# VHH binders against Protein leg1b (leg1b): the designs that were tried, part 36

Target 1, 342 residues: Protein leg1b (leg1b), of Danio rerio (Zebrafish) (Brachydanio rerio) (q4qrf7)
Amino acid sequence: AVVTENGLPIQWRKAPSDLSHLPISNTGVQVNPWVYSQRMTMLKMVINATNAYMSSMGPGEQENPLWSLPLQLGWKLKSGRLADPTPDSSSTCGSEASDPVCISPLSFFGCVNYYLSVLPFLAAVETGVVSSGGHQMLIQVPAEVAQDYCSSYSDCSTKHPNTMAKWHLFFQSLRQVSQSKESDFNKKDSILGLMWAAEEESIQTASGACTERQKLYSSPEVSFQQSSVNLGAFISAAHYHASIERSGKFMSHLPSRVLQEADSPPNIADLSTEENHALYMLSWMNSINQLLGGSLVDLWRKAMCSAQAREKGQAFLDDLILDPKFPGSSLWSIICVMSTSC
Key: E = the ipSAE of ESMFold2; O = the ipSAE of OpenDDE; V2 = 0.75 times the mean of E and O plus 0.25 times the DockQ between their complexes.

## First folded at step 21 (VHH; framework vhh_7b2m_4)

Design aa2 (from z04 with I28Y Y108H; at its last read DockQ between E and O 0.60; V2 from the best seeds 0.00; counts 0 for: pae E 3.0 > 2)
Fold by OpenDDE, look of step 21:
Structure aa2 (fold): chain B 342 residues (1-342), chain A 119 residues (1-119)
Amino acid sequence: as target 1 above (342 residues)
Amino acid sequence: EVQLVESGGGLVQAGGSLRLSCAASGFYFSYYWVGWYRQAPGKQRVVVAEIRTGGSTTYSNSVKGRFTISRDNAKNTVYLQMNSLKPEDTAVYYCAKSSYPSWHQFDHWGQGTQVTVSS
């Protein structure tokens, strides 16, 4: 899949750097996350505001681990996963050709991304990391699916207290960790740990809120959706350093289109070998984890017992997903070995 | 105990071929990256070829197209087929394993086998 444009997320440059152009009511700034550019702007603001705390990640702003979020959003747009999945839908929403580009509220991945964009943005504003200009941020929610979303920091905290608490902690801790006397290696691991705790919880929250949308997709796509959620657990446990480069490379192996009923990895004809392999491995991982009642993820978490182990675990995940020749049949055994090395 | 034992080295004329073997023991061979390094007299040890857990391979530019690395997991053995040998390929060749499954850093080497290519 294409996941970058000139080294940046899809339509990154088209998104404003702030929300100053949006209407201000007596109650606050009205943000519409169902407009692609506005959602991207929220992510852009978060990344820009956190760059100063991410020096432990490496040189340059490209090392900010939050880059995975706008990259994911871009991938979803480019692959057609922000569109209305309803059969024979006349809606052009979610199309790159739409003006303005919008996100369908019926999109599963659009729904998941909501929890990975709006919630962190609201938390960043609440903690003062992102400047609000003294205004409250109000999030527009589509009336038809209002029950699946939240409209403010207060509302989101009420509906999803654990998720918002984790984001709050992440943003609140950034300054403290970055200013600590710890090594860059330890700072990096700590920041990533906090970030992924919040992201993982967001994905879990989204899984519940977005589940009904899965009825609108093919069986293979639903399988992929579930596999993606499962992958999130592995990535989170490993404190994956999601820089632009690393995330971009990883996501480039994700499917470039919505999967159809006839699609069966690893033998999808119009997808690349890399995409087919990634799909297959994700499916395999999820299947094994389900078969084992979740114990695979638990074993993985056990194996990710230190910062050093997690670094190595990240490399393992890269090989697992990105190497078309990786032996999936050995996945469980390898993880077992890893767990004994702690 | 981890053991790597190289074999197959020797004297060969320029343009000739050799096949190196490395027998591994003491670890789960199939889960690790393995590779070949070489050290010429007065020079640093450098990577020649690497094969990942899944079988993906990488080569140094100097040997690309001439050398082939392969592995037999059933035999816990890694091979280096060296064709079109040149005098500049003269070195002690070492077998290596990664320190962790699917990890790029190596932590163990064999004793090495001498390869000498005459003009």
Scores: ipSAE 0.723, ipTM 0.881, lowest interface PAE 0.7, mean pLDDT 95
Fold by ESMFold2, last read:
Structure aa2 (fold): chain B 342 residues (1-342), chain A 119 residues (1-119)
Amino acid sequence: as target 1 above (342 residues)
Amino acid sequence: EVQLVESGGGLVQAGGSLRLSCAASGFYFSYYWVGWYRQAPGKQRVVVAEIRTGGSTTYSNSVKGRFTISRDNAKNTVYLQMNSLKPEDTAVYYCAKSSYPSWHQFDHWGQGTQVTVSS
């Protein structure tokens, strides 16, 4: 898949750096996260505001671990995953050519991304990491789907208390962890741990809240959706450092189009070898985990027992998912070996 | 129990060729980086060539273009094809494996096989 434009997320340059251009009333700023550029702006504001606390990740702002969020939004747009999945839909949402580009509230991945963009944005504003300019953020949600999408910090905290608490803790902790006397290696692992705890909670919450949308997709696409949720558990446990370059490389191997009923990885003719491999491995990881009642994920979490182990786990995930020549047999056994070497 | 057993060493004339083999057992061979190191008389053991899990290879500058590393995961074997041998290539050659799946640090070496190149 195409996932960057000049090393940045799809349509990153079109997204303003703040929300000051939006209608401002005495009651607040009207934010419509169903307009692609506005959702991207929310993510841009979070990245820009957190850069000051990310020096332990390495030199430069491209090392900020939150880059995966706008990159995945861009991949979802480019791969057709923000469109209305309804058969015979007249909606233009999810089309790069539309103006403005919109995100369908019926999209599965648009729904999941809401939980990874709007919720952290609200937490970042509440903790003061992102400045609101003294204005309340008025998040628009279409009335027809209002029960699926919380729209304020208080509303989200009531509906999803664990998720909001983890995002709040992440943003609340950034300055203190960044200023601590720990080594950069340990600071990096701590910040990533807090971030991934919040992101994984969002993914798990979204997988429940967005479930009904899966009924409109092909069986192979639903399987990919489920496998993508499962992948989150592996990435989060490894405290994966998703710099812009690393995340871009990772996501370039994700499928470039919505899957159709006849698609069967690893043998999808119009997808690359890399895309077929990633699909096959994600499917296999999810299937094995389900057959073992969650034990594959549990074993992986056990193997990710220290900052040093997590660093090695990240390298393993890169090979497993991105290298089409990487072995797929005996995955459970090799993760067992990894867990005993802690 | 990890075992790496080298074979194929010997005495050859400068410009000649040898093929080293290393039979591996006691670990999930296909998941590990494997490679060849060598130790010349009075010198430290140094890397010659490495082959990663997916088959990509890295060579030291002194052997690039002359040596070829390969692996056969079905036979749990790694090979080093050495062509255009020079007296400077004289050393004990060791098969090695990485300490962790998909990882660059090596922690286990075989007993070695002597390669002697006469001019």
Scores: ipSAE 0.418, ipTM 0.778, lowest interface PAE 3.0, mean pLDDT 92
ESMFold2, look of step 21: ipSAE 0.000; ipTM 0.413
ESMFold2 (binder alone), look of step 21: mean pLDDT 86; pTM 0.872
ESMFold2, fold request of step 24: ipSAE 0.000, 0.000, 0.024; ipTM 0.370, 0.118, 0.590
ESMFold2 (binder alone), fold request of step 24: mean pLDDT 87, 87, 87; pTM 0.876, 0.879, 0.878
OpenDDE, fold request of step 24: ipSAE 0.024, 0.464, 0.454; ipTM 0.372, 0.785, 0.775
ESMFold2, last read: ipSAE 0.000, 0.080; ipTM 0.119, 0.620
ESMFold2 (binder alone), last read: mean pLDDT 87, 87, 87; pTM 0.879, 0.879, 0.876
OpenDDE, last read: ipSAE 0.603, 0.292, 0.000; ipTM 0.835, 0.703, 0.255

Design aa3 (from z04 with S99Y Y108V; at its last look DockQ between E and O 0.01; V2 from the best seeds 0.00; counts 0 for: pae E 20.7 > 2, grease 28.3 > 24.2, SAP .724 > .668, placed apart)
Fold by OpenDDE, look of step 21:
Structure aa3 (fold): chain B 342 residues (1-342), chain A 119 residues (1-119)
Amino acid sequence: as target 1 above (342 residues)
Amino acid sequence: EVQLVESGGGLVQAGGSLRLSCAASGFIFSYYWVGWYRQAPGKQRVVVAEIRTGGSTTYSNSVKGRFTISRDNAKNTVYLQMNSLKPEDTAVYYCAKSYYPSWHQFDVWGQGTQVTVSS
């Protein structure tokens, strides 16, 4: 899949750097996350505001681990996964050709991304990491599916207290960790740990809120959706350094289109070998984990017992997903070996 | 005990071919990256080729198109097919394994095998 445009997330440059152009009511700034550019702007603001705390990640702003979020959003747009999945839908939302580009509230991945964009943004504003200009941020919610979303920091905290708490902790801790006397290696691991704790919880929250949308997709696409959620657990446990480069490379192996009923990885004709392999491995991982009653993820978490182990775990995940010749049959055995090395 | 034992080196004329073998023991071979390195007289040891757990390969620019690394997990052996050999390929060739499954750092090396290419 195409996941970058000129080395940046899809339509990154088209998104404003702040929300100053948006209407201000008596109660606050009205943000519409169902407009693609506005959602991207929220992510952009978060990344820009956190760059100063991410020096332990490496040189340059490209090392900010939050880059995975706008890259994911861009991938979803480019692959058609932000569109209305309803059969024979006349909606143009989610199309790159739409003006302005919008996100369908019925999109599963659009829904998941909501929890990975709006919630961290609101937390960043609440903690003062992102400047609000003294205004409260109000999030517009589509009337038809209002029950699936939240409209403010207060509302989101009420509906999803654990998720918001983790984001709050992440943003609140950034300054403290970055200014500590710990090594860059330890700082990096700590920041990533806090970030992924919040992201993982967001994905879990989204899984509950967005599940009804899965009825609108093919069986293979639903399988992929579930496999993606499962992958989140592995990635999170390994404290994956999701720089723009590393994330971009990883996501480039994700499917470039919505899967159809007839699609069966690894033998989807119009997808690349890399895409087919990634799909197959994700499915395999999820299937094994389900078969084992969740013990695969538990074993993986056990194997991720230290910062050093997690670094190695990240490399393993890269090989597993990115190497078209990786033997999936060895997955469990390798993880077992890894777990004994802790 | 972890062991790597190279074989197949020797004297060959420019333009000739050699096939190196490295027999591994003492670890689960299929889980690790393996690679070939070489050290010419008076020079540092440098990477020649690597093969990952899944079989993906990388080559140094100097040997691309001429050398092929492969592995046989059933035999716990990694190979280096060297074609179109040049005098500058003269070196001691070492086999190595990664420290950790699917890890890029290598920790164990063989004794090496001499490859000499005459003009």
Scores: ipSAE 0.331, ipTM 0.725, lowest interface PAE 1.8, mean pLDDT 94
Fold by ESMFold2, look of step 21:
Structure aa3 (fold): chain B 342 residues (1-342), chain A 119 residues (1-119)
Amino acid sequence: as target 1 above (342 residues)
Amino acid sequence: EVQLVESGGGLVQAGGSLRLSCAASGFIFSYYWVGWYRQAPGKQRVVVAEIRTGGSTTYSNSVKGRFTISRDNAKNTVYLQMNSLKPEDTAVYYCAKSYYPSWHQFDVWGQGTQVTVSS
């Protein structure tokens, strides 16, 4: 799948660097996350504000571990996953050709990304990591889907208290961890641990909140959606360092279009070998984990018991997903052996 | 074509009530904030009440407790129930779509409906 423009997320340069262009009322700044550029701007503001605290990740701003968030938003746009999935819809949302480019509130992945963009943005503003200019941030939510979304830090904290608390903790801790006397090794692991705890909680919350949207998709696409949620548990446990380069490589193997009822990985003719492999492995990981009542993830988490083990886990995930020759049939046995080493 | 059409204005005595309506067309009504604004003779337009897509409302201090904004997404209509009217409420009342498109910083306005409150 196409996931970058000149090494940056899709339409990154078109998104303003802040929200100062939006109307300001006595009630606050009105943000419309259903406009692609505004959602991208929220992510841009968070990345720009956190760069100063990320020196333990390596040199340069490309090492910021939050880059996966705007990259996946771009992939969702390019692959048609921000569109209205309703049959016979006249909506142009989710198309790069629309002006402005909009995100359908009925999109499953648009809904999941909301929890990975709006919630961290609100927490970053609340903790002072992102400056509000003294204004409250008010998030537009369509009435038809109001039950599935929240519109402010207080609203989101009421509806999703654990998720907001983890994002709040991540941003609240970021300066102190970055400035501590700990080694860069310990700082990096701590920052990644806090970040992934928040991101994984958002993914789990979204899998529940966005569920009704799955009724509108083909069975293979729903299976991929569920497999993507399952993958989050593996990535988070490994404290995956999602630099722009690593995230771009990983996501380039994700499917370039919405799956159809007749699609059956790994044999989808108009998808690449790499895309078919990634789909097949994700399906296997999810199916095995569900059959075993979650015990595959539990073994993986046990195996991810130290920073050294987590680095090996990141390499394993890269091999599993990115190498079409990696044997999927060995997955259970390999994870089982890894867990006994902890 | 994006249109907002206000109705329901008129002349009332102090202490009376009016209900304003604003019919919207040419855009996806449920995706936007909608509100009422007013302009007294010789003054600038000011906010009266706003209602979010999720139904949350805000009011200016001068009308809080006396006015109620509501929306009917099925009819693409926003309402302003105005009770306990005062001569100071005399103005042209405008319905407005807020934040479409939000990065342009332009509002779409209706033609306005006159409300006159006699002492």
Scores: ipSAE 0.000, ipTM 0.109, lowest interface PAE 20.7, mean pLDDT 84
ESMFold2 (binder alone), look of step 21: mean pLDDT 85; pTM 0.854

Design aa4 (from z04 with G55D H104R; at its last look DockQ between E and O 0.14; V2 from the best seeds 0.00; counts 0 for: pae E 21.1 > 2, grease 24.3 > 24.2, placed apart)
Fold by OpenDDE, look of step 21:
Structure aa4 (fold): chain B 342 residues (1-342), chain A 119 residues (1-119)
Amino acid sequence: as target 1 above (342 residues)
Amino acid sequence: EVQLVESGGGLVQAGGSLRLSCAASGFIFSYYWVGWYRQAPGKQRVVVAEIRTGDSTTYSNSVKGRFTISRDNAKNTVYLQMNSLKPEDTAVYYCAKSSYPSWRQFDYWGQGTQVTVSS
């Protein structure tokens, strides 16, 4: 899949750098996350505001681990996964050609991304990391599916207290960790740990809120959706350093289109070998984890017992997903060996 | 105990071919990266070819198109097929294993095998 434009997320440059152009009501700034550019702007603001705390990640702003979020959003747009999946839908939302580009509230991945964009943004504003200009941020919610979303920091905290708490902790800790006397290696691991704890919880929350939307997709796409959620657990446990480059490379192996009923990895004709392999491995991982009642993820978490182990774990995940010749049948055994090294 | 034992080296004329073998033991062979390195007299040891936990391969620019690395997991053996050999390929060739599954850190080496290419 194409996941970057000129080395940046899809339509990154088209998104404003702040929300100053949005209407201000008596109660606050009205943000519509169902407009693609506004959602991207929220992410952009978060990344820009956190760059100063990410020096332990490496040289340059490209090393900010939050880049995975706008890259994911872009991938979803480019692959058609932000569109209305309803059969015979006349909606043009989610199309790159739409002006302005909008996100369908019925999109599963659009829904998941909501929890990975709006919640961290609201937490960043609440903690003072992102400047609000003294205004409350109000999030517009689609009327038909309002129950699946939240509209403010207060509302989101009420509906999803654990998720918001983790984001709050992440943003509150950034300054403290970055200013600590710890090594860059330890700072990096700590920041990534906090970030992924929040992201993982967001994905879990989204899985519950967005589940009904899966009825609108093919069986293979639903399988992929589930496999993606499962992958989140592995990635999170390994404290994956999701820089622009590393995330971009990883996501380039994700499917470039919505899967159809006839699609069967690894033999999807119009997808690349890399895409087919990634799909197959994701499916395999999820299947094994399900078969084992979640024990695979637990074993993986055990194997990710130190910063050093997690670094190696990240490399393993890259090989697993990115190498078309990786022996997937050895997944369990390899993880077992890894867990014994702790 | 981890063991890597190279074989197949020797004297060959320029343009000739050799096939190196490395027999591995003491670890689960298929889980690790394996590779070939070489060290010419008075020079540093350098990578020749690597093969990942799967079968993905990488080569140094100097040997691309001439050398082929492969592995047989059933035999716990890694091979280096060397074709179109040149005098500059003269070196001690070492078999290597990664220290961790799917991790590119070669900490284990064989004793090496001498390859000499005459002009």
Scores: ipSAE 0.141, ipTM 0.624, lowest interface PAE 1.9, mean pLDDT 94
Fold by ESMFold2, look of step 21:
Structure aa4 (fold): chain B 342 residues (1-342), chain A 119 residues (1-119)
Amino acid sequence: as target 1 above (342 residues)
Amino acid sequence: EVQLVESGGGLVQAGGSLRLSCAASGFIFSYYWVGWYRQAPGKQRVVVAEIRTGDSTTYSNSVKGRFTISRDNAKNTVYLQMNSLKPEDTAVYYCAKSSYPSWRQFDYWGQGTQVTVSS
């Protein structure tokens, strides 16, 4: 799939760097996360505000591990995954050609991304990492779907207390961890651990909150959606360092279009070898994990017992997704070997 | 064909500096782990520094703070800047490429370049 424009997320430069252009009422700034550029702006503000605390990730702002979030939003736009899935819909949401580009509230991946954009943004504002300019953030949510989307820090904390607590802890901890006496290796592992704990909790929360949207998709697309949620458990346990380059490479192997009922990985003719491989591996991992009642994920988490083991786990995930020749059968044996060392 | 060609070795005085280069070809450079290993006379080859998928770097304890690994993706070249050299750094230095993009198994090595540090 196409995931970058000139090394940046899709339509990154079109998104403003702050919210100064948005309507302000007596009660706060009106933010509409269903406008693509506004959701991208929330992510941009979070990345820009956190760059100062990310020196342990390596040189340059490209190493910020939060880059995966705007990159995935861009991939969702480019692959048609922000569109209204309803049959016969007249909606133009999810089209790059629309003005403004909108995100359908009925999109599965648009829903999941809400939990990975709006919730962290609210936590970043609450902790003071992102400046609100003294205004409350008034997050717009269509009335028809209001039960699925919390709209303030307090609302989200009430509805999803564990998720908001993990985002709050991540942002609250960034300055202290970055300024600690620890080695860069340990700082990096700690920051990634906190970030992925929050992201994984958001993904798991979203998989429940967004699940009704899956009814409008083909069986292969629903399988992919479920496999993507399951992948979150693996990458979070490995403390995956999702720099802009690594995230972009990883996501370029994700499917470039919404899957159709006749699609059968790894043999989808109009998808690349890389896209077919990624779909097959994700489907296989999800199927085995479900068949075994979560045992594959449990063994993986056990194997991720140290920063050194997690580094190897990141390498495994790269091989699994990026190398079309990587044999799926070796995953089980490798996980077993790694887990016995703990 | 995978090729790794080291250069920049030589004789230096203790406390001096050298910069090693490794020109790589025949593979997608950023896709693999690449690094520097060294072998002192009569000893096993040991890691010095590595760059991994995702640009993560690691160093052996004996060189941390003195050596810096870097790469230039446009030139397919890995560098090792060696500062504050000691006589115990005397070894043949090898450029290495992992066999797989994300796995520590090194089947590809250069011919090596001699570094000699005089007391």
Scores: ipSAE 0.000, ipTM 0.101, lowest interface PAE 21.1, mean pLDDT 85
ESMFold2 (binder alone), look of step 21: mean pLDDT 84; pTM 0.847

Design aa5 (from z04 with S30D S56R; at its last look DockQ between E and O 0.01; V2 from the best seeds 0.00; counts 0 for: pae E 22.5 > 2, grease 24.3 > 24.2, placed apart)
Fold by OpenDDE, look of step 21:
Structure aa5 (fold): chain B 342 residues (1-342), chain A 119 residues (1-119)
Amino acid sequence: as target 1 above (342 residues)
Amino acid sequence: EVQLVESGGGLVQAGGSLRLSCAASGFIFDYYWVGWYRQAPGKQRVVVAEIRTGGRTTYSNSVKGRFTISRDNAKNTVYLQMNSLKPEDTAVYYCAKSSYPSWHQFDYWGQGTQVTVSS
């Protein structure tokens, strides 16, 4: 899949750097996250505001682990996953050619991304990491599915207290951790731990809120959606350093289009070998985890017992997804061996 | 068949420089970690430098700041630029490929190239 444009997330440069162009009501700034550029702007603001705290990640702003979020959004756009999945829909939302580009509220991955963009943005504003200019941020929600979304920090905190708490903790801790006397290695691991705790919870929250949308997709796409959620647990546990480069490479192996009923990994003709492999491995991993009643991810979490172990885990995940010759049959045994090292 | 062929070794004076090359074949080069290891006489083989699939590099403390590992995926080649060489750098240098680098278990090794640094 195409996941970058000129080394940046899809349409990154088209998104404003701030929300100053948006209407201000008596109650605050009205943000519409269903406009692609506005959602991207929220993510952009978060990344820009956190760069100063991410020196432990490595040199340069591109090492900010939050880059995975706009990259994911871009991938969703490019792959058609932000479009209305309803059969015979006349909606043009989610099309790259639309102006402005919009996100369908009925999109599963658009829904998931909502929880990975709006919530962290609101938390960042609330904690003062992102400047609001003294204005309250108000999030527009679609009328037909308003129950699936929240409209402010207060509303989101009420509806999803655990998720918002984790984001709040992440942003509140950034300054403290970055200024600590700990090694860069430990700082990095700590920051990533806090970030992924919040992201993982967001994915879980989204999984619940967005589930009804799965009815609109093919069986293979639904399987992929579930596999993606499952992958989130593994990535989170490993405190994956999601720099723009590393994330981009990883995501480039994700499917470049919405899967159809006839699609069967790893033998989808119009997808690359890499894409087919990634799809197959994700499916395999999810299937095993389901078969084992969740024991696979539990074992993985156990194996991720230290910063060093997590670094190895990240490398393992890269190999699993990137190596078309990776033996899926060895997944369990490898994880078992890893867990014994803790 | 996987092949790793090292070149560029030789005799050099202390403070000098060498550039090692390793030509790889028989596998998808850019999907794997590649690295340089060395073995001095009577000692165990130890890691010198590694480069990951994404291009991230790691170095042993003994060579940090002096050695640079790089890879050219288009040429299926990994390089080790060695500057400010010391007598203690004398060893056989091996190119390595690993399917599971996280465990530092390598599937394939080159034949090695001798590097000798004279005082």
Scores: ipSAE 0.000, ipTM 0.202, lowest interface PAE 13.1, mean pLDDT 92
Fold by ESMFold2, look of step 21:
Structure aa5 (fold): chain B 342 residues (1-342), chain A 119 residues (1-119)
Amino acid sequence: as target 1 above (342 residues)
Amino acid sequence: EVQLVESGGGLVQAGGSLRLSCAASGFIFDYYWVGWYRQAPGKQRVVVAEIRTGGRTTYSNSVKGRFTISRDNAKNTVYLQMNSLKPEDTAVYYCAKSSYPSWHQFDYWGQGTQVTVSS
């Protein structure tokens, strides 16, 4: 999949760096997260505001671990995963050619991304990490789907209290952890731990809230959607450092189009060897975890017991998912060995 | 009250250059797409160039490579730099703003400024 334009997320440069261009009413600024550039602006504002606290990640702002979020949004656009999945829909949402580019409220991945963009943005504004310029943020949500999309910090805290608490804690803690006397290695692991706790909670919350949308997709695409949610648990436990380059490499192996009923990983003719391998391994990991009643994820979490173990886990995930020649059977033995160290 | 005031039109020799300006007021300029349209005698008003909130530009095929649209948000002004002018560019040029912030439909027009290109 194509996931970058000149080393940046798809249509990154079209997104303004703040919301000052949006209409202001008596009660606040009107934000429409169904316009792709406005959702991207929310992510851009969060990345820009957090860069000052990310020196432990390495030199330069490209090391900010939140880069995975706008890259995911770009991949979803490029792969057709922000489009209306309804058969014979006349909607142009999710098309790069539409102007403005819009996101269908019926898209599964558009729904999941809402929980990974709007919710963290609202928490960042509430904690003061992102400046509101003194305005309340009025998030627009289509009335027919309003039950799926909370629209204010207060509304989101009422509907999804654990999710909002984890995002709040992440943003609230950044300065304190960054300024602590800990080693950079430990600061990095701590910041990543807080971030992934919030992201994983958003993914789990979204998988429930967005479930009905899965009925609109082919069986192979639904399987991929479920496998993607399962993968989130593995990358979260490993405190995966998703710099722009690392996240871009990972996502370039994700499918470049929506899957169809005839598609059967790892043998999809119009997808690359790398895409087929990643799909197969994601499916395998999800299937084994389901057969074991969640025990594969639980054992992985146990194995991720120290910052050193988590670094090894990140490297293992890169090999497992991105290298077509990597033996998937080694996952079990590695988890068993690492688990005994805890 | 929305106001769009064009200036900078006039008579120019073929191959010459001209710069149009449009001073905008009565709306938050930064939030809107703005553009230039033109109408030749007896013809329909057609798009020349548009510039979006974020600075992305779009040009009609007849002016690509010759015309440059730009905006100065600090001065609430949109410009059209016209180079390599041809007699076919003779028209009344209108400044326009989009109907809504960051939107592709245009609903307000200035009074226009005459551009005449002689051989």
Scores: ipSAE 0.000, ipTM 0.102, lowest interface PAE 22.5, mean pLDDT 86
ESMFold2 (binder alone), look of step 21: mean pLDDT 85; pTM 0.856

